VHH binders against Putative ABC transporter glucose-binding protein TsgA13 (tsgA13). Designs and how they scored, part 12

Target 1, 363 residues: Putative ABC transporter glucose-binding protein TsgA13 (tsgA13), of Haloferax volcanii (d4gpw5)
Amino acid sequence: TGGDTGDTDDTEASETTASEGTTSGTTTGDVETTDGGGPSEGETVNAAWVYISEIGDLGWSWAHDQARQAVDEQYDWLETEYTEAVAPSDSERVFEQYAQGDVDVIFGTTFGYQDPMYAVAEDYPDTVFEHATGYRTRENMGRYMGRIYEPRYLAGQATGMVTENNTIGYVAAFPIPEVVRSINAMALGARSVNPEATFKVRWVNAWFDPPTAREAANALIDEGCDVIAQEQDSPAAVRAASDAGVWTSGYNAPMGQFGGENYLISPIWDWTEFYGPTLESLHEGSWEADAFWGGMETGVPMLDEWGPNVSQEVKDQVAATEEQILNDELDVWAGSAFEGESDEFLFQEMSSFVEGVEGEVPS
Short names: E, the ipSAE of ESMFold2; O, the ipSAE of OpenDDE; V2, 0.75 times the mean of E and O plus 0.25 times the DockQ between their complexes.

## First folded at step 3 (VHH)

Design b3 (from o10 with Q109P P110F Y111D; framework vhh_ozoralizumab_d1)
Fold by ESMFold2-Fast, scan of step 3:
Structure b3 (fold): chain B 363 residues (1-363), chain A 123 residues (1-123)
Amino acid sequence: as target 1 above (363 residues)
Amino acid sequence: EVQLVESGGGLVQPGGSLRLSCAASGFTFSSYGMYWVRQAPGKGLEWVSEISSGGSLTKYPDSVKGRFTISRDNAKNTLYLQMNSLRPEDTAVYYCARGSTYYKWGSTPFDYRGQGTLVTVSS
């Protein structure tokens, strides 16, 4: 239904130079101390989001922004703002500009923001920082991510049940633990119901590059993949699969409108389940830096709606497994090379594929 | 097919309590925000409460805030409404309703509702 977005001109996407008036005065009236930093208990919370791509990506940045809008509507004491299309190389300036203003908390939403945010947090100890996908913390800086491998496993079962040639394509962003973990979980899910299922991976080497993602999907389809999954910040691969009449699973946001008659289901994010409690803790003066790593039981990583032609057998299988995950009765990694690995390993050290995934993770 | 089956309604005295339940089937319950809405005799639909898909966020109008509590059990596909300090003006048919995971408050929040359960608050 909507068109593919072409490549955004990264030079034109940078808004930091255009924001010459962004320095607000340092007001001494905002100096009251709260446990873990942030605003005084019961006062207005000013929160800023920094996004890697435009909200119109209909993927990762869009999903975070839907949650920003939802919490803004939920809380009369919350004021929100955002900056989109911020490359990691420009992010330090953006974080610093917000920290110099009246902003109480800054949410940085891409892996590449780690070092810039960590540096700025040291210089602005009275500002709270939260880094999505991050791996380091400070007394005034937390990190957060969801165990998206749980809904990936479930979506994987659907792919394994509908494939007719046992060849599933995966359009992936970068060869980092976050992405490898998702690929592996989907493969384990597929193979739990179809031991003959195999995965072919194509690396875009970008989070948001709709033309390259579409080309990768079409290449996988040309190689005989009858299901296309993806890990991109756009629906381009899902749309390519739909155009080819191939089954598809998306990522980040509901993509049923792009997958059409061959849409399965997608792992998506409901970040309101993280942002809501976090902002409430800031408002109440109880915020502390933490390493949030929540599963489907938190509601952060979840599934969207089933496509129109998915059989009841597939839906029933996935529902039964979801119930086990929600009750802590199923370990996604059980029986794999990663059984018994720590949350720390799963989060930041996974660098190899499970059985059923073709090839090796690029170095 | 989407099914929502409410239970727990009945007659209760002012100041009393009731707990409503809604059994959901035919969709991925854990992926939807859920609502309770009510309709008093001769009146329009009134929003009573909402809950996010994972249960971390809840919202209530001032008319029931502090008296009603919405909750959910995603493993059991069940939505609840605990109603305390009931008043005669709470008399209505109560409906369980399915919303979107990315809901907006203040407009049409649901795409499906159940058959309803009657709650009568009278001495």
Scores: ipSAE 0.367, ipTM 0.703, lowest interface PAE 3.2, mean pLDDT 86

Design b31 (from b0 with G33W; framework vhh_ozoralizumab_d1; at its last look DockQ between E and O 0.01; V2 from the best seeds 0.00; counts 0 for: pae E 9.9 > 2, grease 26.9 > 24.2, placed apart)
Fold by ESMFold2-Fast, scan of step 3:
Structure b31 (fold): chain B 363 residues (1-363), chain A 121 residues (1-121)
Amino acid sequence: as target 1 above (363 residues)
Amino acid sequence: EVQLVESGGGLVQPGGSLRLSCAASGFTFSSYWMYWVRQAPGKGLEWVSEISSGGSLTKYPDSVKGRFTISRDNAKNTLYLQMNSLRPEDTAVYYCARGSTYYKWGGYDYRGQGTLVTVSS
């Protein structure tokens, strides 16, 4: 996606934080003795999360940390810790620190952790690893991601129904398959109810850059966009849309308080539906490496709550389509250029826009 | 607006079973933790079950653990409570309630009108 050669595969969720992370529980020493295996069945589970950004971002890392807190409160046998703002270049050391300690499972939450985590998992076969957005597994390493394109499609229907200019703006992070997939799903959703809807995309080239995201949103509004959607780890574009009195949809976390009277609905994450069952399986001694790719039926990718001024007609349309998705009666990609493509293609190789999205994916 | 409508209550003998339903509307049902709470005659509200947005996490107090099962159908916007091995002490009005926040419970902000369950010979 976007490039004339490779290297795009390792950038999907990794270019958010330039700052190095600080550990929350494990200290770096010299040479340490490796612990043997995960927890015994029925014993305390010690779990660590490694985040690319600060958890206060109201974005990707925030959503994972909400789930960490939820499972910590849910299970009296669970002890949790985390390290935030960990750049991929620092991640191998952080994973080694946790693997050498009392940690039974390590959750790495960005695509750029792929190679560091995969290498450490080989060296610590008695520690369990789980990699969000990952594509490789080991006997002791699983991967997980949610099909966020499903709630993007639903949010897209809302944008298509409320637009009067048939021009919707999208403030995007990076031209990589993860982001292209989300843009395409939203456009397909909008066009399923409004065939004249068009999307204009502006690339921030960062996951977290509130001033640039706000500038991009305002530029799209100046170009005639009467709805602003975004894929950023902050509510800046949502706030800009609200300030301008145009409709808006957020991402990652509930953003209704920032969109105010112009808020539609946002695709968000509830990782408790993945972390809970995963931690229970570790506690019960039944954990196996898996490649989780869950849709809305799992509860992992979901919608937040409607804004206060969204009409009942819009809500009813989205609810009817959500019912079809939950019953496996609707394929988001049906009728598009991507109909019949594999999950591997959708996850790793989507590099072009569907009809209705202006321009081309940058290279 | 938010509406929760309970059904399935009735008279049942000790040791019997009932299945309660709650039809939800006016909010994104699939994104909220849901609860069952009850109020016995002359008593306060008592929490009896909770369930996460996607249904993977459930919790019960010791008074009903092993006897009651909470479940949900997000496609139908419906919450359920399967009640087995019912006791006279389970006699109460049962309310469906919506959690006040996403991701984790912090109490509930809306409840329905309730459905009466009477456990008696």
Scores: ipSAE 0.593, ipTM 0.826, lowest interface PAE 1.6, mean pLDDT 87
Fold by OpenDDE, look of step 4:
Structure b31 (fold): chain B 363 residues (1-363), chain A 121 residues (1-121)
Amino acid sequence: as target 1 above (363 residues)
Amino acid sequence: EVQLVESGGGLVQPGGSLRLSCAASGFTFSSYWMYWVRQAPGKGLEWVSEISSGGSLTKYPDSVKGRFTISRDNAKNTLYLQMNSLRPEDTAVYYCARGSTYYKWGGYDYRGQGTLVTVSS
């Protein structure tokens, strides 16, 4: 007896209350895209440089300032400013002051400025920031460095050719990838022409400390180094080597006047080839944050002039190798532990010595 | 020790001119933005001029714009304020001030003892 349970399908007519679509006029607030516009084409570009040390007569800061002066003279639409001898701990203030001063671009020129500049760049999106030697970037923050390991390799060859006892001294700044890379490149260059060449490293733990740099150089000489290379923002090590009658290679700026008769050659900078195009791009409104790492092909990292007593054989060898580097026929890192490493690794992670460099990188 | 020593204040008639100087010592003068501030009797400190470390950037409030000019000589560790077209309302003690490590515009951490400027007929 199948009970016909008539399920009364009470179709409750859900009154579709026509919710009057209050067309909330989405006032498309014209987000004025504040076109974070660099100076419009034809406007004056205001650029500032911040230096870790006093400009002085020669060195890292000097090299940057030479380029600043060059672009200042070259471009009628450019106004330049600088602050020298700014410690990293004080750099954030300086960057912010320039940004608040409506500077269009700020160049920070030492590794220690990276974090302060990165912090300030977030707060000033309409200001362009460029950081030398660092690796951090933002939409409004670029980074720049030259592949100075190329001319370091070449200078290294010269050291390897002139050493008589196969012991080369290096007066180093800090145990960071930049400095380690330079030491390694120089050692590889030296060993390419003299497989018996070895390097001794002394750390100054400063970019600019002439007294300590001199002491380090003298200590290396006392240990039997007959060639002194250096990575300091001063010619102090070069002078010490010259006084001792040993061969010497400087850094950052032409140091031949301090090396005397025993001067070899120095890896140096011409930043005009970076600053010029960068400032032009700002003036044209085409600037974008990038990671510049130009080699010798750009003219930024280069060698200075040879010392007066350097043999033609040394010059010819280095010139031949330079041509190979320029033609992309020589990888500086070939045959080393760093062969095939990425640019990122070479720039940021290199923390061990190649064969022929004595000791270990301090942790 | 950081020292700022102002000079050049005095009595001047309305429409007159004065040049203030500030001698700086005990710090790297060329590494700091510098300021002039003033305090009139019974009033608070008023910012009157700003100059960048290199001297290329300057700012003024509307109260002194077009009349006052800030400048510096980093080789001499000296800050200057040229005051033209002086008014009675410019009467104040004028202080040289070093830009602070704080990011706020017009912030300073050191100031001198000041020099009195009186504009009166």
Scores: ipSAE 0.018, ipTM 0.387, lowest interface PAE 6.2, mean pLDDT 88
Fold by ESMFold2, look of step 4:
Structure b31 (fold): chain B 363 residues (1-363), chain A 121 residues (1-121)
Amino acid sequence: as target 1 above (363 residues)
Amino acid sequence: EVQLVESGGGLVQPGGSLRLSCAASGFTFSSYWMYWVRQAPGKGLEWVSEISSGGSLTKYPDSVKGRFTISRDNAKNTLYLQMNSLRPEDTAVYYCARGSTYYKWGGYDYRGQGTLVTVSS
């Protein structure tokens, strides 16, 4: 998800927003040191990750921890540690414990960590904090998220091409803008290649509840859905679809082993593309609090490998559309009610379905 | 069908530069970690560089670090190797190779036909 920040007031006071990457003249954009904390240039960096679930969830926390492992191996100057299964109500304690120690940067990976981290960041201005999925920042607290709706659109095209009865099921988490955005992007993708495609949504009302997700998938299959997509922090819906011999698209992590012969593809994350540059900036003394909102051009939101029985025609269609996204030639929202909406609206306010999604978003 | 086609090799004097390219097709290029590997005459295969699927992480052995730069253009399905300050020991057939998604460690499952780089005066 992404828009402009709601609490940017803490960062507005000193300078024009600087963005790296466009011109050499801006590489010095008033920041070559950590004015919000962090280690001195060239010293070791001690980094900690705090996860909402166990790293074996084969989903969200797993994807973040794969990236932690990758950067740990990449950089001789980096020491990493993590704490898993930290409920939001316990997270302030965990952040504070790290900030009191020798940790230079703390990554909090779920929305519920926002306010606890925001509070701790005020008390520990020499420590750097990075928060995933949220909207609050401080001089020493950045935020990050990826535009997963881009690969959702691509996976949507695949669902639209493989469905025979034009009815696709979506096992969804919560009726919040993040999830509504993903459903809409997938539906728009499917209908871009199959105008007859329709989506049926079942709400689990949890990010992680494998039994309920499996039940929802089976209910959608019983209703005639011949493709099952999902937005869950587990492979349960993918597994249910595979057991039923139904095409399936997963989320967060590679799910080919769970989808088997009926696996289509999944939108997934590669957080190394965020963590690598961020940790390098800390090591170089150039880190600054920022609001990362990267699309597929960054490599953070991406697609998994194709399933074994996906046709070349599907692969070619998706590849052509991916090329358009990577070249900034496709607006995912074009022709929909959301065409032209700001990133802030997309991130925080989307609350209705596009054409082709049955029913209404629950309130 | 997965295809990797290298180009840009040739004869160069010591201290010179070359830029290698690898055109990829038949798979989702942007999802894979990619590698350059080389094979000098009479030698085994030597890892030369790796790059993450989005391009933000790169790694080099000491033998080429500071002289070679790997990069990629995911919109063009192309992998590159910029080779500067070339030495006679860099003489080899250079291959681009496909790693795995997410899983950056070690080997590859496809490689191209290679392009010959000869550093000699």
Scores: ipSAE 0.005, ipTM 0.492, lowest interface PAE 9.9, mean pLDDT 85
ESMFold2 (binder alone), look of step 4: mean pLDDT 85; pTM 0.862

Design b33 (from b0 with S31N; framework vhh_ozoralizumab_d1)
Fold by ESMFold2-Fast, scan of step 3:
Structure b33 (fold): chain B 363 residues (1-363), chain A 121 residues (1-121)
Amino acid sequence: as target 1 above (363 residues)
Amino acid sequence: EVQLVESGGGLVQPGGSLRLSCAASGFTFSNYGMYWVRQAPGKGLEWVSEISSGGSLTKYPDSVKGRFTISRDNAKNTLYLQMNSLRPEDTAVYYCARGSTYYKWGGYDYRGQGTLVTVSS
């Protein structure tokens, strides 16, 4: 998901385009160049993924790479490659090298890639770019993210039902809207079935730092938390909870093997449901830039498998609520301070906790 | 326990259509890819369709491609097979089957008791 705080939401970054208003610029001397890019219909599609961390993180980059492997296996016309451990400051060069080669589409998977990718997309209008967690688009650049707050709400119900002391811990990455949104959704879910549930948050200030995440989980357990949730790119907090005999919910990828007998369920990503249709559209010559913000109905944000000791009552409650979400019959934010807020606010501007979360979001 | 219950089979004339349904229970339906497989009298099992856990990806062998459409309703835990332009060789017991979990392909571990489709005049 990335750790870039992003102070790039300004006009100066977008002024690199040749456009007067809302359209992507073509190259300076080629006004007839077709923006949007992609291969000729029916030809081989060459796709590249650029990851912020190693795919062995067992979290965010791993989940994207599982999807890359799945679509590579699914489509005989698709060739994939990737580069891992690319810091935002190094990413412009990596994007440019792929765009200069035979690559038809470049997927960048961290928030900090926004400005580098946006700049390169202007210079290579025949190449398609897709930015996970991004907030700006061009004619040849889309953005994508899933409404992970939906499965967070559902996992939250499970935490609220199994807690015995109403104190739930959350090992969080960074105080940015993406993370605040997930914490709030989990708290709303827990309180929908247990109004006395409270959340204590500890900030790791990293997406991938297993020793610090483990320390944060242990500190929350020492403070009386009998359930540990996390938002990290590793299973370290889940392992710590399991070691302590405390209920646990993970993130990004299935973590049942790490939570053992104390595993509840985790919000996870199945990016194949985004990459599949996107690559098919490129293969068919029908790709258009989009701002994908899909919920559980898309299959992108979803829940993994239940832990072995979760009661049928908990499973039934979550299943009933999941049906309401899938049928668009339940608004996660209904009755909260955020009821009626726009998708743009939810995605980019949520900076305060809902009732039941202790303390304030750090500034 | 995992249960898959097929329905919708019957007798149809060549060129006709049928819609099969499969009600799933005992597992998290939305986490699994699903299959339709069939077995004609005196023959082995034949794969006829596959769908991803979220429903965005489908796959068909050439024998049914363009004639059959697989779909799913994860809110209702139900798998469907729309069969058009049916041929006598489509006569078989049709089984729904549970595939692999999310972002993986290959194989199935459970199937239902089946529903008979007979294509004959």
Scores: ipSAE 0.499, ipTM 0.788, lowest interface PAE 2.4, mean pLDDT 87

Design b37 (from b0 with L57K; framework vhh_ozoralizumab_d1)
Fold by ESMFold2-Fast, scan of step 3:
Structure b37 (fold): chain B 363 residues (1-363), chain A 121 residues (1-121)
Amino acid sequence: as target 1 above (363 residues)
Amino acid sequence: EVQLVESGGGLVQPGGSLRLSCAASGFTFSSYGMYWVRQAPGKGLEWVSEISSGGSKTKYPDSVKGRFTISRDNAKNTLYLQMNSLRPEDTAVYYCARGSTYYKWGGYDYRGQGTLVTVSS
C-alpha cells in the first residue's frame, strides 16, 4: 500500500517480513543460508547501537536513539547500549568490541559503515548485525531503510505552494543516491502543485556540520530562495531560515521549535516501527536477515506537525496526496525520468536530478 | 510557538536535593504527556522520567527510581522534577520535553533549552 515499486511482490514481502528477519534483496557474494543467528527464544536480548553523530543535536542519530529509548522502556527482556560520534574509519573497531562482548545484535546507522560492518559480520557469525541505509547482506546481517522520498514529496508540495519567488533552497549532505533521491522527490512534489518551482542545492559534504549548514542556508537565501529545506543531522539550516524570516522544512526529527512562525513540516523517522518487530523476532528466535525498505504505510518514514502559520489550503492539499500514497494510488516517480525504475535502482543508483533542480549532481 | 523553559538547576552536594520546573506555552499542555531527559558531559540523551497528560501515570528508569519524582500542574502549565539523594553521576543538563504524538511506543518532539545540574563536593 506504499508507493509504486519495480518488483512489488518482493518489496512488499521484504517489508512485511522484515520484523521476522527474512533474507531478501541484492546480495553481493554472500553465502546462502536459512538462519541468521540470534539469542535463544525467551532469553534477554542485548542490543547495541552505533551512531555517526552526537544524539543531542536533533538529527539522524537522535531519531534512532529516540527509538532505542522507546523499545528499552517497552521490553523488560531488552538491554540496550550505544556509542555516538563514530566515524566510518573508526567503526570496524567499535563493531569488533561489541561483537567480542555479550551483545546479540549490533545496529549500525550510517551508509559509511557498510564495508566495516560487512567485514566484522563475517568474523562473528553468532552475532546479528543490522545496517541502516546498507545495501549488502549476510546470513547474520540485514539492512534497513525507509522510503523517506514519500514524506519528502509531501513536504515538497508545501514548499511549492508557499514560495513566492519559485526558488527553493536545499542544504544537502553528500551526492549519494539516498540524498539525490530525497532532493528529486521534494522537487517533484513542489512541481506537482507549482510547475514553476525550482530548486538550488548546496552541498555541505558532511552529515553534521552546523556552522557550514548555516552558511549554506544563508547563501541560498541571498540567492533569492524564500524556502529552505535541508538534509543534515542538525536544525542549523532550519534555524537560519527562521532567523531570516523565510519558510523552512527540516529533516529526521520534529524541528518546529527551531522554524517557529516560518515552519512548514518535515519528513521524520519513527524507527520504533522497525526496531520493535526486529527485537521481538530476536527474542522469539525467529530472526532472519532481510532488506527492509518501508514506506509511510509502515509508519517508519512520516511527517511531523504543521507550523503555526501554514494555511488550511496547503494542509488540505498535502493530506489528500498523503491519502493517495497510503492507498497506493500515487507513484512519486510518475512522469519523471525515473518512472518504472526498480527498487534497487531507486535505492543504489539514482545519480542525476529531475527537471526543476538546478545544476548537476557532483561526481 | 511551542516553548518549554526550564529552571531550578544549580550546584548541589552529593546526597542533596533540587527541584526543577518547566513552564510550558504555545500548546494545550493538559493534552500531552511530558518527559524529563538529561545529557551528561560527553554522553547522549538519557530518558529520566515521564508522566501522562492527566498526571495519573509515571515511569522512571532504574537509575533514578525511588530518588526522582515527576509531577505536573495542568492549571499552571508547569512540569516539575523533584530530585533527592543526588549523586555525582546525576550531573547533566536537564531538559523538559513534550511527549510526541508521532512515536507509537512513546518519545518526545520538543525540548527546552535545558538547565544545568552539577552534583559535586
Scores: ipSAE 0.000, ipTM 0.338, lowest interface PAE 11.6, mean pLDDT 85

Design b4 (framework vhh_ozoralizumab_d1)
Fold by ESMFold2-Fast, scan of step 3:
Structure b4 (fold): chain B 363 residues (1-363), chain A 120 residues (1-120)
Amino acid sequence: as target 1 above (363 residues)
Amino acid sequence: EVQLVESGGGLVQPGGSLRLSCAASGFTFSSYGMYWVRQAPGKGLEWVSEISSGGSLTKYPDSVKGRFTISRDNAKNTLYLQMNSLRPEDTAVYYCARGSTYYKWGSDYRGQGTLVTVSS
């Protein structure tokens, strides 16, 4: 998920941490790197991750770090390190410190890192940069994101099928295209199986603020919402829904342990499907800047496990629709105001709600 | 209920090929890394191949690398193992196995197995 304008109150700048992949798990450079014309080469690939939150957020930064650990274990030629709790305003310094060192690639994992990373990439052309949720590239800088609106649509069908009040609450971070896209996709999914379903949105104005997210969830429940979805880097809204005995869908990471008996399913990330191929291309010397925008067919955006009380009817409906998405037989935007819009529009220009979402996107 | 059902085993001559399938149900197949493991007569379990949840990462031991290919079809909840240039030492019961978490590939569930016999 990440920051918005560079102003965060959930995280603080952290010092560069010691690498967790120095010698254990990655091997000591016994693997040759192929000279292929990419910006990085050598026997060992050194990779650094820069996180907006603490890894213990159980959300966005946690999901990226699980993938970092997985690729570190997978590749003997890979050394990894990271810095957590880096506000966008402090990120330029952190990127410069890594670029001045011996790292081959720097992964920046929040929207607010765009301009700082883009500037540093110009000054360090021999270093590779990859920006999650980014929208600009350079010869030495790629961007990556998953089409999370696909599993949001599927989770939306589940919410539409279980609601009895036809009122679903959404605890959202910031009124930016990434978040608006997710809200809209969930609403379209719910309404595809329940045309009377409506969504009420509350804005936390933070990616990680558990107390405020809990308050927003409880306010939505007080307004009659019997399902709570969320777009936060913590399980706080899922816990609030569980405590109130209403259905819930989480985000980023598996949240079944926090949702209890009313847990539905959550859109989550498996970033190993992006980091693995990217690091292999760097090791082989074949890396090129790309604008990765992968759907569920890539395995990057996906669904977690169903909650214990979800009916077989709900599971069957979602499975049938997932098959259509995986086979490119269903366009989630079909029949909406956004049918036929470009990937660029979906990525960076979506600023209004679809039918069924109450109110309007804040300006 | 988690279920993994293997099929495609049989008798094949050295140098031949077989394709194994594993039909998965009772869990979100696309969220798990998957394995093939085997057990030869009188031997312990041996890891044969692994594949990430979306299929972009695969890994093989030297004993089968270049001969076996693991793949998956998440739309059909099916795992495959294409076995080429089979050798007598590949004779074993082959099991489909699920990883224990999305990122950790411990074997928390395994199917009933399918027998592959390589002999003339």
Scores: ipSAE 0.012, ipTM 0.557, lowest interface PAE 8.1, mean pLDDT 85

Design b42 (from b0 with E50S; framework vhh_ozoralizumab_d1)
Fold by ESMFold2-Fast, scan of step 3:
Structure b42 (fold): chain B 363 residues (1-363), chain A 121 residues (1-121)
Amino acid sequence: as target 1 above (363 residues)
Amino acid sequence: EVQLVESGGGLVQPGGSLRLSCAASGFTFSSYGMYWVRQAPGKGLEWVSSISSGGSLTKYPDSVKGRFTISRDNAKNTLYLQMNSLRPEDTAVYYCARGSTYYKWGGYDYRGQGTLVTVSS
């Protein structure tokens, strides 16, 4: 799921102009070269992934690592390596170590890596950097994220249709735009099919803390929630819901085995659809820094498989709405306070709840 | 129930082209990798092509690489196989198949009833 630095800096303005490469001019003659970085066309590509948690988290880092394994299996010219459990404070050293080696591209997978990766990218212009959930770029550094709010809206419709008391719980990580956006999208989805649906949010203040996530889920169930959704890097809240016989929607990775008979569906990641094309562009010498912000049409944010007891009526409703999203016929934010906001606002600045979500975003 | 229905097979001359389609239902099509496999008369099943859930990764064996193209339309729950420069050796029943995992190429779990392609004259 995103970064965990906890230190917002007001001097870091919300938007940074993207770098599409720097043209190097010399004083003697107008010889201009663009420093693009990366390997020579047709050569072996050596790629490294840096993960905030262990790949066994069954969540965010696991989803990225499944995609790393998939591209490793796909391409004979690709060599992959990774380092797990890297705190943001240790990340600059890890990035520098890879850049000093024979690594062509470094993928940093949490928000807290922003400043460390941005600094190292300046010192190693021949190395390509890609930052998941990032907001700044360089000529040799791109950023990427998926519009997970699209499958979150769809999962929200399922929650709105199965609730019997109109009280849905959400176990959330941090009160940052990424998480607020997901909560809001789910609430809009639920209310699109059930105008009386309401959401109660509990904040774990961690991306990966299974005991605290379980306690938060149980507290929401005790407060009357008959559906539990979550935004954590583990299945703990899904397991708690299943243990209590309450409907549940997970996040990041397929969690059907943990939700059992009470499983609905989850927004998940297939990062293979980003890493594959990115690595092919590096292999072909055509890579350029970009700010990837892909929706369900890219296959990156997607839905997993339905739980065994979900009715055909629920499945049909969600399928019809998914078709509208895939055909660019539905704007998730239409009719809400956020209708017409820019992609940059949706990504970086969303700080309030939509109607139907109880309380206020903690500041 | 999971259902895969192939169409587009038929008789074609060597060097000709055919486009196969597979209509999928009963599962979240956009979340699964998909396969085309074939069975020639008197032979075992042979893998023909694979495509990832979002369509960005495709794989082919040397026997069809450069001649066949797999594609998908997730909004229509449909898988395609464009077959060019067909040879008598391509004569087979062609099956659409659903991948067994979301993230990995790992084989398939469900297969359609097949569509016959005959390359002859």
Scores: ipSAE 0.215, ipTM 0.661, lowest interface PAE 5.4, mean pLDDT 87

